# Designs tried in a protein design chat: VHH binders against Protein EARLY STARVATION 1, chloroplastic (ESV1). Part 33

Target 1, 368 residues: Protein EARLY STARVATION 1, chloroplastic (ESV1), of Arabidopsis thaliana (Mouse-ear cress) (f4i9g2)
Amino acid sequence: RSEKSEERRFDQKMSAHGAGIKTSSSAVPFASPKSRFLSKQEKFYPRCTPRLTGPQSRDTPPKRDTGIANEKDWGIDLLNENVNEAGTNEDGSSWFRESGHDLGDNGYRCRWSRMGGRSHDGSSEWTETWWEKSDWTGYKELGVEKSGKNSEGDSWWETWQEVLHQDEWSNLARIERSAQKQAKSGTENAGWYEKWWEKYDAKGWTEKGAHKYGRLNEQSWWEKWGEHYDGRGSVLKWTDKWAETELGTKWGDKWEEKFFSGIGSRQGETWHVSPNSDRWSRTWGEEHFGNGKVHKYGKSTTGESWDIVVDEETYYEAEPHYGWADVVGDSTQLLSIQPRERPPGVYPNLEFGPSPPPEPDLPPDQPQ
Key: E = the ipSAE of ESMFold2; O = the ipSAE of ESMFold2 at other seeds; V2 = 0.75 times the mean of E and O plus 0.25 times the DockQ between their complexes.

## First folded at step 13 (VHH; framework vhh_4orz_3)

Design k05 (at its last look DockQ between E and O 0.82; V2 from the best seeds 0.00; counts 0 for: pae O 2.8 > 2)
Fold by ESMFold2, look of step 13:
Order: sequence, then structure tokens, then C-alpha cells
Structure k05 (fold): chain B 368 residues (1-368), chain A 123 residues (1-123)
Amino acid sequence: as target 1 above (368 residues)
Amino acid sequence: EVQLVESGGGLVQAGGSLRLFCAASGFTFSNYAMAWLRQAPGKRREWVALITRGGYTDYADSVKDRFTISRDNAKNTVSLQMNSLKPEDTAIYFCAAEKYGTSSWYPEEYDYWGQGTQVTVSS
């Protein structure tokens, strides 16, 4: 469930900003508009299936996320036979579903299913594709793509994938999840985009983050954040949020923390830029020396400042809240993907491409 | 080694058509969304069109209904059919790739870029 990711995001922001703030802020806090889709949209519920009416999520824009989905949230269910079906519902809308298999070099196989629907007059439509991929390098992928449009000209798409592979540098198994979503209005300058990722390996390396963007008419906002754990005690977390208007007003809030073995730093900035390019800024920081002393400092462009050393224990999240064991437990469908059977006498190679015949172990004329 | 190689550019009269191609190598092409961008002299590079792994397409307003993006995963190519060309379409056109998907609304950065192909539309 993505609620754990949402909680970690909130915990990350609260711990970093709360720990670093020593004085009242004189800047406007980050308050970007967080609209999921501000153009008015109406529900559209076509009957798009031979055995049941299609679900609501197929014909409406996606909601903005609070975290990346796991595989069970999608309900991916690939057919074990080729299908090519189409029909018309009682309301005049049409539907289709199809499935197939693609084969390629180095044991590549993609099993896929695709389905979709269209309103009677063609003004609304949706498409959803599912797949499972594998090859002889040990690569596995489970994925989804959805898209649609409605009669008001709004459009949306989303994709999600979960991947198992060997990291080229470490040669260690790694699981990754990533998702991208977009919705935009057909009648006004409004919409949003989100990109999420989570990466894990068995030694505790973890990387997570998101990039988010939204716009309503003359206002735009961005949110970016990341978390990185190297699995050996090194931690980096950061957030960068900002907004702007077309008149040139910009404002934002950012912070970061880096720690290893109780030694590290936190720092942040709240800032504002007027349309005439005048910049106000308030910065803060903490230096943690690993000896019970913490240097806390800050200043603003209007003259506020502090610079003190205090006796304080260092606290930070040294390990990820959701890690390798969790993602393995939540990736059972991915891990269950069956690779193509290898023909006798054919050895895999490490890249996509033709599989050469096995090379002889020794030339026939070599010594003992 | 990753390569994106554009071709098909050239000089064409206003109202004409041109088809650009981008050949990809050195990465698993079917795992990437593909895009075309363009840059006129002295201008900022701008997004033109995209196609996702699943075939969803989107276009900049200035080229909508005139340009068509498509991909061929068997040949590791993406193409851009450009019809009803205008002098304002004159630019260097770049092929770009981003893993899994990319946004028409606010693309972050692309993982790979081609070197570009010149398109010149004479009035």
C-alpha cells in the first residue's frame, strides 16, 4: 500500500523542517495550489464488458496519488490464450479486448492483454494494457498503461511498472517500481503530472522519490523530493517545493539532510521573488558533529540571524521504513513470471540479442 | 553504446510534407517512451510530440492534426510524419527517449538524445 510511502514523506518533511527551525518565518510558506484536475468533469460509466459493466476508473481521469501503487492495486490478470474480441453494449458503446505474446532474442517474452472502450458517438474512449516480460538474463517486468479522453476534451494517461533485474554495476538483484500519471484539461490551461519511483536491492540500498507538477491558468507549482539509503548507514533526504505566477511572482521552500554515523547536516531555505526580481530568503542549517554538539545557524535577507552551538543528541532515520523485505513480499506476481524455456545446448547472453550456439569447452586438439 | 540517430530532414516548401525517422540502439527500445523536440535558431528547445510504450500519443498545440508520431518496436525506430508544413516549423528536430514514460505537460529530462536533423520550410 502507498500509505506507508505517504507517511514516510510526511515524516521526512516534519522531522527535517521541525528540527531546523529556530525562529519565526517571515516568508510566505509554500502554498501552491494542489488541484488534481480543476476543470469540471462529469462521470461517464459506459458498459464495456461482455460479462460485467466496466469499472469507473476506466472512463475517468486518475486521481492524484499519495504514493506509488503495489501490484495488487492494479489487479493485473493476463490471459493464458490469445484473444481478439469486440462487441457493442446496450447503450451503443463499443469495447474490445485482445491478448498476445511477443518473442525476441535472448529468451525475451512479453505476454500482454489490451482492452478498451469507446462511447457510441466516439467522444469518449479509454484503453488499458497489461504485460509481463522476461528474458534469460533474469529480467522480469510487470506493467500497466491506461489512457483515455472524454467528451469535454480532457485527456489522461498513466503507467506503472515493477521490474526485477541485476544492477549492471553491483551485479546484485534489484526491484524497482515506477509510475507516471498525467491529466490535462481540453478547455483550459490546467492539469497535473506526477512521476514516482522506488528502487531496492537486497543489501539495503533504497532510493525513493517523486516529481510533481500542476497548473491552473496562470499559476504553476512543483514538488520534488527524494530519499536515498546506501544500506550501510548513509542517508540523504531532500524536498524542493515551489510555485510561480505568470506575472513573475515565485516562492518556495526546500530542505535537505545528509547523515552517516551520527555525523551530518540539515539545511533549508524559504524564499520569495517579487515580479521585479527582488528576492527575499531565509536559510537555516544544522551541523551535527557526532559528539553531542550541534551547530545551529540561519539568516534572512532582512537581517534575521542566529549562530549557536548546543548540546543535543542527533536523531535521524538511519534505515528505510519500507525496504527490501517489504518490496519482495509485495511483488509476488512479478517474481512468479515464468521465463521462456531454454532450448537444449543454447546458453544465454547478458544482453538482448541473438543467442549464439554454445561455444566448445576446449578445442578438439588441445593437450590433456 | 546508446545511440539515437535522426534522419529524413531537409528542405521543403510550405504546405509540403516530410517524414523524420529516429533509429535507436544500445538500449531496450520497447521500455522507453519516445519524443520529438525541436529548436529553432536562438530559441529554446520545445517539445513537439511523444509516444508511450503502449502507444498513447500527444502533440504540442502548434503541430496538432498536422504531425503524427509512430513507433516500430521490431525495427527500433520512431518516426514523425509532418504534413502541411509552415515556415515556423523550421528547426533542428531531436529524437529523445525516457524510460517507461514521459510527460507532454512538463517533461523533466530525457535519458537519451539524438544529434538532430535539420528541417527547413521555405516560404
Scores: ipSAE 0.501, ipTM 0.778, lowest interface PAE 2.5, mean pLDDT 77
Fold by ESMFold2 at other seeds, look of step 13:
Structure k05 (fold): chain B 368 residues (1-368), chain A 123 residues (1-123)
Amino acid sequence: as target 1 above (368 residues)
Amino acid sequence: EVQLVESGGGLVQAGGSLRLFCAASGFTFSNYAMAWLRQAPGKRREWVALITRGGYTDYADSVKDRFTISRDNAKNTVSLQMNSLKPEDTAIYFCAAEKYGTSSWYPEEYDYWGQGTQVTVSS
């Protein structure tokens, strides 16, 4: 019951639901919606298959089922030299590469690289920007943004960032990853958006989640989920999925669980709304007392109900399988960013806004 | 203190142009996607345009090809050039910021908002 297995299961379940079955569990007591989103989405987003030397391989939208990546998966490699060059490939397409750095107040520095390409007739184009940021507060960031469009009028963008900072409330170091992806069709009312995040602090607090949205003509769907570990044994997990048509059919399901020391609850709802606004709903719950007994209950708007106590072992993931030690170990490039040197006698001392102590660039603590 | 301060609003005749500005302070401007939204009298607030950290832009269909969003990270400003204005563009225009990125499809809670600037387009 690892967090990686649970996270992979959510990703695969969303992909399977996006692969032609759209929240079918929430719609089983009612007529299923017409859902062919994944097949149509794959058809209007050409596959990325590099065949040429140069940037032409970057004009394909990202795959919808991608999760949030580590910095090594991106392979961010910023140039030390300032670059400003461009060229034309044999097929008439053009490309450019540039790099530079920006400086600002409080020791701010951003090193960046940008590259891009454009087809010969200008009908397709793409850009990619990579950056590395730091300042004297101890803030560090790695980031990527990609964007493009093709000759069918499809457009897309994707951003990913990994950040080190001090949490204002706890005053602990935090590492955060987040990603946002969007693709839109140029010929259909179709597209999707995904937002992912993972947050970690040195005491074991962990938050993860995603917001996902998709649309194909008359149908829209949403998925949201979150996982919260306080680092002291408390766990909250939840999922909220729903869909609708423009004719007024809506359906969804949601659930949550909260646990501490083997005691907690799970609860959920499956619902649908017909085009004439009639609402059906079925709720369920489980109370776990930490003694091998589980109270299970539920009811529906059509009169169904149950209320039973069963002998059942309580199972839940009390600790994240990927936590602070793991993210520190996977964030070596982020942690190795060196802030600007302070010139002697040029800047005010710490009496005017002291910098937070930087996190050491050392391997993660094994007890974590 | 975080501030987003809009300026450049006013009264113009239909077919005219205005340029709105939003000055940002109190946060790391280059870490945020920026957006313009508007609210017409008696209507709900609607998204108008966005610009990501890397410069990708998107627009609502009603303003596409007439409005242009841009940002200047050195000056911590975002602007909205509005051309060929119509009476339907009359609204209070708000500058908004969202950390890392935002969507042109999915409505999101923005982290920071300005107080707005009035744009009135007379027929």
Scores: ipSAE 0.455, ipTM 0.737, lowest interface PAE 2.8, mean pLDDT 76
ESMFold2 (binder alone), look of step 13: mean pLDDT 84; pTM 0.853

Design k06 (from j05 with S102A; at its last look DockQ between E and O 0.52; V2 from the best seeds 0.63)
Fold by ESMFold2 at other seeds, look of step 13:
Structure k06 (fold): chain B 368 residues (1-368), chain A 122 residues (1-122)
Amino acid sequence: as target 1 above (368 residues)
Amino acid sequence: EVQLVESGGGLVQAGGSLRLFCAASGFTFSNYAMAWLRQAPGKRREWVALITRGGYTDYADSVKDRFTISRDNAKNTVSLQMNSLKPEDTAIYFCAAEKYGASWYPEEYDYWGQGTQVTVSS
């Protein structure tokens, strides 16, 4: 059985009373990075073959995340010898493992491993590919791609990558992680999509965020959020969540904050649109002057309003909880990737040349 | 300069076939997933097919088993073979690219071609 989860359509129990009640102290109505807008449990009918002599079965859709993985969570190990092996399990399913490398111009090298399995009748299949890439510009990449389909018609794919590169504008090294996942049902109008990213440099620049979307039957939802620290004291955070039905009902919450040195603002909106196009909206805001006074204001389409100045200390997250030192410590495998040896007299083409010639980073799948 | 250039569109009778091509330049093609999307008159742009960096493919239900997406990293091209065409397939078809992975959602794509018209007559 797939994991059954019932998520609230929209977290209305946390919402302030929009029609007549001020929420003068609320700054973050939906600050969670995890979406809870699922109205029905996502139903996927994954199947597993429990007895394998090869790699562990991976014929089950991935679960939604609460954060992006680091390289240790994946356990990527390309230090093994070249592999080219295959087998058949007792239930008639097949499996394979292979590895190799691709070479290209400007010192490009991609070392990769690939594995997969297929049921006896071919109705389900899965693949997983891991790689390490480098070139003479100093680029390094560590990555994974997984995918599969089962006999019920469910399909899924995911990718994760961690890269090191020199930012063209700042000339600073950056470490960046990103991941994408999606899964859909073969038997129901149900599916979800999820994208995460994290970017870091040594001056404290940090960008993180996610896009998390889904559908269950006649209902669809979207969650986006981001945070950005410039490394000089500026912080921006935001969230935008909304949902809709096929009949035209739409609703959502959004907020943002921007701060520098105790001065900044927070603002947000809760809104609803009925199928007959009637609109309701409640907005709020806070202006923080850095002197112990905060201007709080808001209004709604039903006529509520407030506009006051209060004595209040300003609190906000001024620095990221996870930064450059943390990501460097968690990216040892990425940083240890050894570039291809450069022949004498060959220099990187960093100024005027085209990008390094593209090479297949992964073995091409043939149409099956 | 990033460029995606579609070709192969045209007028076809119902039941016929077309093959669309998209030539890419100005970015590291192998780092991008590729997709085809389409926009019919009076409708929103919709996802049709995708192919990831690793060659995983997926299709909208309305075109499954009739359309085939493929890519050639050596030539920086992606193609869409469209068989058993129906009048409902009439649309402008767009090639799109997303770094690392692809999605059903048009707003996630980084680069877009100008589109090529496909018209299927009954």
Scores: ipSAE 0.651, ipTM 0.842, lowest interface PAE 1.6, mean pLDDT 79
Fold by ESMFold2, look of step 13:
Structure k06 (fold): chain B 368 residues (1-368), chain A 122 residues (1-122)
Amino acid sequence: as target 1 above (368 residues)
Amino acid sequence: EVQLVESGGGLVQAGGSLRLFCAASGFTFSNYAMAWLRQAPGKRREWVALITRGGYTDYADSVKDRFTISRDNAKNTVSLQMNSLKPEDTAIYFCAAEKYGASWYPEEYDYWGQGTQVTVSS
């Protein structure tokens, strides 16, 4: 059973064994094969081009395992004017650029731009859309969607968004960043999907995680992890990774840790299931009592077991290294989005906590 | 209350066409990607088509070039035009929604409809 609502970091400190060093990390690895898309030619193209020059070609899938980009890494710069341009390059390929804005109920406003290109024979195409959204609830969104296919038959889709909203239950301001990416090979039975998220509120609540899935021919894999900080010293981190083959072999590794004030637990399992349903499993655990004593235990289906108490200092990350103050400072474009003017009356206030929002007058990014 | 309600299923001869509809309510439709999935008797639920917030579409290989997904944000609906139907397309078809992005993987969808039966006779 997966723990869908929890986030954890992939590379957390591996935990405890009852009797010395375990070196059996040569077990069946999690299946997350590197996409062959990384060998594709990467072309440098500016994100935006002058009006008299069509947009640059974009024919390369996104990369795996890159997490969530920073707002400034995208360099989103929406035009205030409506644009509707199209053309044909000397090689017969076509391009377009559009921009505009939508207005709606409850103060809804969306400023957007879209661009794309298509090869002469239609074998390659790409689209990129950027937007800023707001409404009178205090909602703001900054986002990107990219998609394409190339002449080798690869296809892909990617989105990134950064959102400010008021949580309906607590009324606290939240900033959320998320990205989803997926790509499919045109030359083999291969594809992958990733979802990444980070959520922050003004009281120090932080949630992070990822879902990463894929397939290469007869092998499929799943990786999930989560990391949760309640803002009061409680930490939950977990991972759940597994893979299977078409022939019925399955294997996996999972673990979790929970801590508060030096008291908590770690536990995990490594397992393997053969096609005839024989199951091997090895479990382990630690209980940390907050007094310098740690109970370490475990067992396996092959008869291995241990159950001891040792002297060990308890260490864990009690607070996120990147939290509310950091994300507010890194979200200046999001926070600077101007909603439609309200009719005269009471204006809503969002609770940003002790830190003031960054000022919106910062200059555009320049290359270093 | 979030609701996804499918309609338009029925019996059709092989080679025929059918159009499915899904009406959505109880959430901000324009913030969600939409998908169709299907389940044949004795089979796992499988992804058929998706459409993102920005209008990107993708299709399972078995239905590519025969099925077309579309959405209407003003009416909060998504539809699936199904042409050149084959007996292998017989299944219960489900409408599903995921916030922000879309997935080929059924476990990523937040909301599901009850399904509508499509039967293709040979």
Scores: ipSAE 0.679, ipTM 0.860, lowest interface PAE 1.6, mean pLDDT 80
ESMFold2 (binder alone), look of step 13: mean pLDDT 85; pTM 0.861

## First folded at step 14 (VHH; framework vhh_4orz_3)

Design l01 (from h02 with S102A; at its last look DockQ between E and O 0.09; V2 from the best seeds 0.00; counts 0 for: pae E 8.0 > 2, placed apart)
Fold by ESMFold2 at other seeds, look of step 14:
Structure l01 (fold): chain B 368 residues (1-368), chain A 122 residues (1-122)
Amino acid sequence: as target 1 above (368 residues)
Amino acid sequence: EVQLVESGGGLVQAGGSLRLFCAASGFTFRNYAMAWLRQAPGKRREWVALITRGGYTDYADSVKDRFTISRDNAKNTVSLQMNSLKPEDTAIYFCAAERYGASWYPEEYDYWGQGTQVTVSS
């Protein structure tokens, strides 16, 4: 009646600040987007909602948002010129910024910029690095790494990268995005870590997922999930969430879904272990035959069970809500990275036998 | 073939110091974050220290201010300087690598060494 439960994702979408290079004149400007991330009151506790039991169709998993920032959110702007500056502000704080290029074999080029600052007493500091990488294989990478700490001892670190490469086996272009973030409190036993990834190719292959971990005092939690679309109608989705206390209470919820052409399955488990090792578990499943019939089944350690066949249309997300066309449109800075100029000429054909040019030797027009 | 090879373990008196090394091969070292983790008998593997691609370092509270992690990208090595050693530091120490970023959680590491034993006597 008055006690509604709702499932909330551990991952909160955060608008990333694309910090540029700046000179600080006060301790407050040393704060970074990471500090704002912590002030958004990230949830450290998982919330689990029991699934309905009995003769009901199984709902599809909720759509997931990785929360990975795009290029626009970062606002990376690298200069070609070397910069090497440092200074001290009126309040005694220090700062630096520098930039450079690294060159290597096979056309490798990395353009980078780095900046940072530190309060006069050393109680707070921050660092940010940006880069663009390319080589002659068609590889391109855009990325950032940030870190810092504040005067209360809170610390944080994050990285983000976006990569274009050619898959070795398929020769298809792939775009991959990934991010990692972590933070810990200077005053409480609290901290969290999050990793996200998204991978796409031009044939519609898509992989997305996240690993999230957190701790607040005596409680710890984990959430992992993944989605895989093969680009030909095959879909796999899964989630595994669990939590524990130091006293030994553990609980979790997991499920998976596999489908192709309206045929497939869903299944899952909600479980709980008490400190004295008593275990409760409820499992469920659905088998979809592609003919309007669905076999639904389940059981629990408390004696509940069901095993029925119902008339029900199969519904599942057969295509990702964000795919290749979307990621290409959102990756224009990555795609615009200019590789090093290639030396003139093409590599010769290594055939050692007679190899005349394959161009057709069309004779003069003949009267036919 | 990816390889991480630890060395430098041994027996040390409490209050002493020891330096561990990890030599890496078979992957582009500069693209990986590196970490040290340890496992005492009967205990779960736990994170000790990490160093990111950009050189950011972090430490478990139990070793903070006593241990220092560093890396040498030219030599493909990671080291862990351990000072003021205590008997509770006794464990097998592992070198580990994760592409791009680093974590407190052992499950996130892609590559592992075989480990080197560190024993601290009273």
Scores: ipSAE 0.513, ipTM 0.776, lowest interface PAE 2.3, mean pLDDT 77
Fold by ESMFold2, look of step 14:
Formats: sequence, C-alpha cells, structure tokens
Structure l01 (fold): chain B 368 residues (1-368), chain A 122 residues (1-122)
Amino acid sequence: as target 1 above (368 residues)
Amino acid sequence: EVQLVESGGGLVQAGGSLRLFCAASGFTFRNYAMAWLRQAPGKRREWVALITRGGYTDYADSVKDRFTISRDNAKNTVSLQMNSLKPEDTAIYFCAAERYGASWYPEEYDYWGQGTQVTVSS
C-alpha cells in the first residue's frame, strides 16, 4: 500500500544490476507468484452496513509487495472513552467494538481499540486492533493488527507499527516502521508472508529491508534484501532471491553493492540447478576506483568470461530516496502522542527506563 | 496417531542457555512448517519462531539473535536453541505444525504438543 516502497523495490530489481546481467535465462523467472485469493476475496466479502452505529467493515486481506503503509492509510482514530458495544447489521452479520487503556511503570500508557465482525452463519470473521503507547523515556508507538477469514476458507493476518525512540544519553531521535503480512488461499495450494522494516535516525542513518516467502502449488520462493546508509556517505545494498519446485529444480539471483566517496564495488550471481544436480551459474563484478575507470569481470559455467576496464562514470544512490525528513513528515500522528502526565511534585527519574514491549507481546484481544 | 513431544525444558539462570527439542510422528514431517510458541502465566500464547518446509526461518523481535530454530527431516525433529535467556522468557513452550505454509498466527496451526516448561530465574 506504499507507492514509495513499490518504486524503491522496482528500481532495485530493474536497474540495480549492470546492463549485462542475465537474471534467469536458463530458469523460471523469480517474480513472486501472484495469489488469486485476494481478488476473489475483495469481490465477495460481505460488507457491514451501519445505519446509525457500528464500525465500517475492514475485512480485506493484505496485498503482496506493498511495503509498509503510512499511518494515514490505516485511519487510526482511538476512542477517548472505554467502550464495549456490539450489534447486528442489516444483513444479519454481527459487529463489536471495544476500547480501553493500560497503565504501568515509568509513565507507561497504552490506549487501544478493538473491533470486528462475523457473518450471520459464522463462516467469515474479521478483527482489527489499534493502539498508542508511550512512557516517560520519550518512547512512542502506534500500531495495528488485523486478521480475518472468509467463507471460501481464505485467511490473513497483518501487523503494522511505528516507533519513536530517543536515546537517553545523546537525545538522538530514531523512528522505526515495520509490517508483517500473511495470507493463505482456501481454494488453491497458495500462501505467502512478508516482513518489512525501515529504520531512521536524525543523523541520516537509514536501514531498510524485507524477508518474503510464498508458495503456489508446487513452487516456493524466498527473498531477502537490505539497504543501509550510515549517514556519512557509506551505502550497502543487497538482494538474495531463490525459488524451487517440489521436483528439485532450483534457481536464484543475488547481488550486492558497496560504495563510499565514489569508490566501491558491485557483484552478483545468477544460478540454476536441475533436478539431477547439474548446476549452471554466471557471476559478475564491477570495481569502481573513483577515477573514471571501472573494472568489469565475470564468468559462467558454460565458458563465458570477461575481464575488462572501461571508461565509465560511477553512479550510485549516495543518499536514501526516502529518509529522515520524509519519515518525520509522514509520522505526525505518532509524534503527536501525548505522554502520561507526571504527578505534581515528583521529580523525573534520571535512570535509564525500560521500553514497552513490542506489539506482538501485548495481545490486542481483550475479551469481555 | 499424530504426536508432537517437546523436551529440554527446565530451570536456568538468566544469561544461560537451553535447547528444546520436538519429536514428531504420525504425519509426513517434511511437508509441514514447524514453529515454537510460548505462553507465560496470565498471558496469551505468542509466536516465537518458525521454519518453513523449505528451511526459511523467522523470529519474534523479542528473541531475535538469541534463539535459533532448526529442523532435521531425517529424524522428524525440530529444535530451538535458546541463548542469553531472560526472566521474561519464562513460559510453557509449544511445538506446532502447519501444512502448506508458514504462519505467525497461532490459530493456523494444525497440530500442537503438550508443551515444556522453561523457567528463567533472576
């Protein structure tokens, strides 16, 4: 659900390798297989229709390869009062919403809301939970968890969070965003999951990455990638992807690049293994010396090889496309969380305080 | 017929290590994703680690870099190496199996063990 994440991913896959790279000429392409259950689910899912009360339904599964959504895409709006309501929509489906708050040590406060629905016959269900957390260390967290199933047997689960840290000694601010997404089809042998993260600090340090896994029938795929900017001109980017069939065919592609001050390297490998264990591979590399010369080299199992020096200006992304200023501008709800008020006459604790646990440690389900 | 049997739990000092094992029988082990989940007193069951049938692993943030999941398809076992243990790791640890996938969502698992107690003293 993020155009920024899709554009970054697209640029990496389409332009990060050298012009001569042959990603999968002897193997099936790496692209993550698309699941059909999301399209079917979007067409058929019952809609809750509140006339006077009740929440709008949020019963759609997550989509693959959409990165980390912005907080505004969720529309988080926590209730100020404790609520425990339930009702029935016009179509016979049921709904509920509830809210509360928890208080703890060192100024800890968690405000939360939970909502959900169920079809009349119970064949489909959904839940969604929102929260805000804060404490007196300057920690803030905004988060979402949703899950559901439909009458076709599809099921899904998704989490999202943004976190603000402030280092007690340096007072350096850090914002982290993350998402976990999972969906399974009820009508095909298909499922996938993704884990995304982005981390930023006020000095320009940036780390981003993803882990992805999925299957469709007899095919499975796996992908990891990362980007790291140290805020002082050092850049590391890498990708490692592979796929396999149940019959033993495997193929993969990986590359990395490292640069500092116009000097660095790129290198990669594309490979394929047949069911009888025959392996083909092609490796390549580039060394950039910062003087207008680039050493390019490589070889393959079939005998191709090269080792040349060319005249080429070195280009790489020395700064993240999306960095600290961008994430601050997109995190206004997180940053507006008001910490719990200190009692009058109490001096602040100068000792390093504990952080609240991550959202997975605090189940959003608060049964009656 | 289907059994998941955990072992290796016990009492350990903070900073110590334990290795949990789960022996599986009664189903085709290599076709299942395997996971470890845990439940502390008074809390809901939470996911700890998973390993897909293809060997991909993932971990809850609270245990990353401290715990390692692995599987042995020849012996039908999955294990969890737990290092640098903290008192908050105290829980009953469950082995679970899910066909055709991997899941962070506990309700998706088809088979469960009875659990093994891990207690980490301060």
Scores: ipSAE 0.012, ipTM 0.481, lowest interface PAE 8.0, mean pLDDT 77
ESMFold2 (binder alone), look of step 14: mean pLDDT 85; pTM 0.867

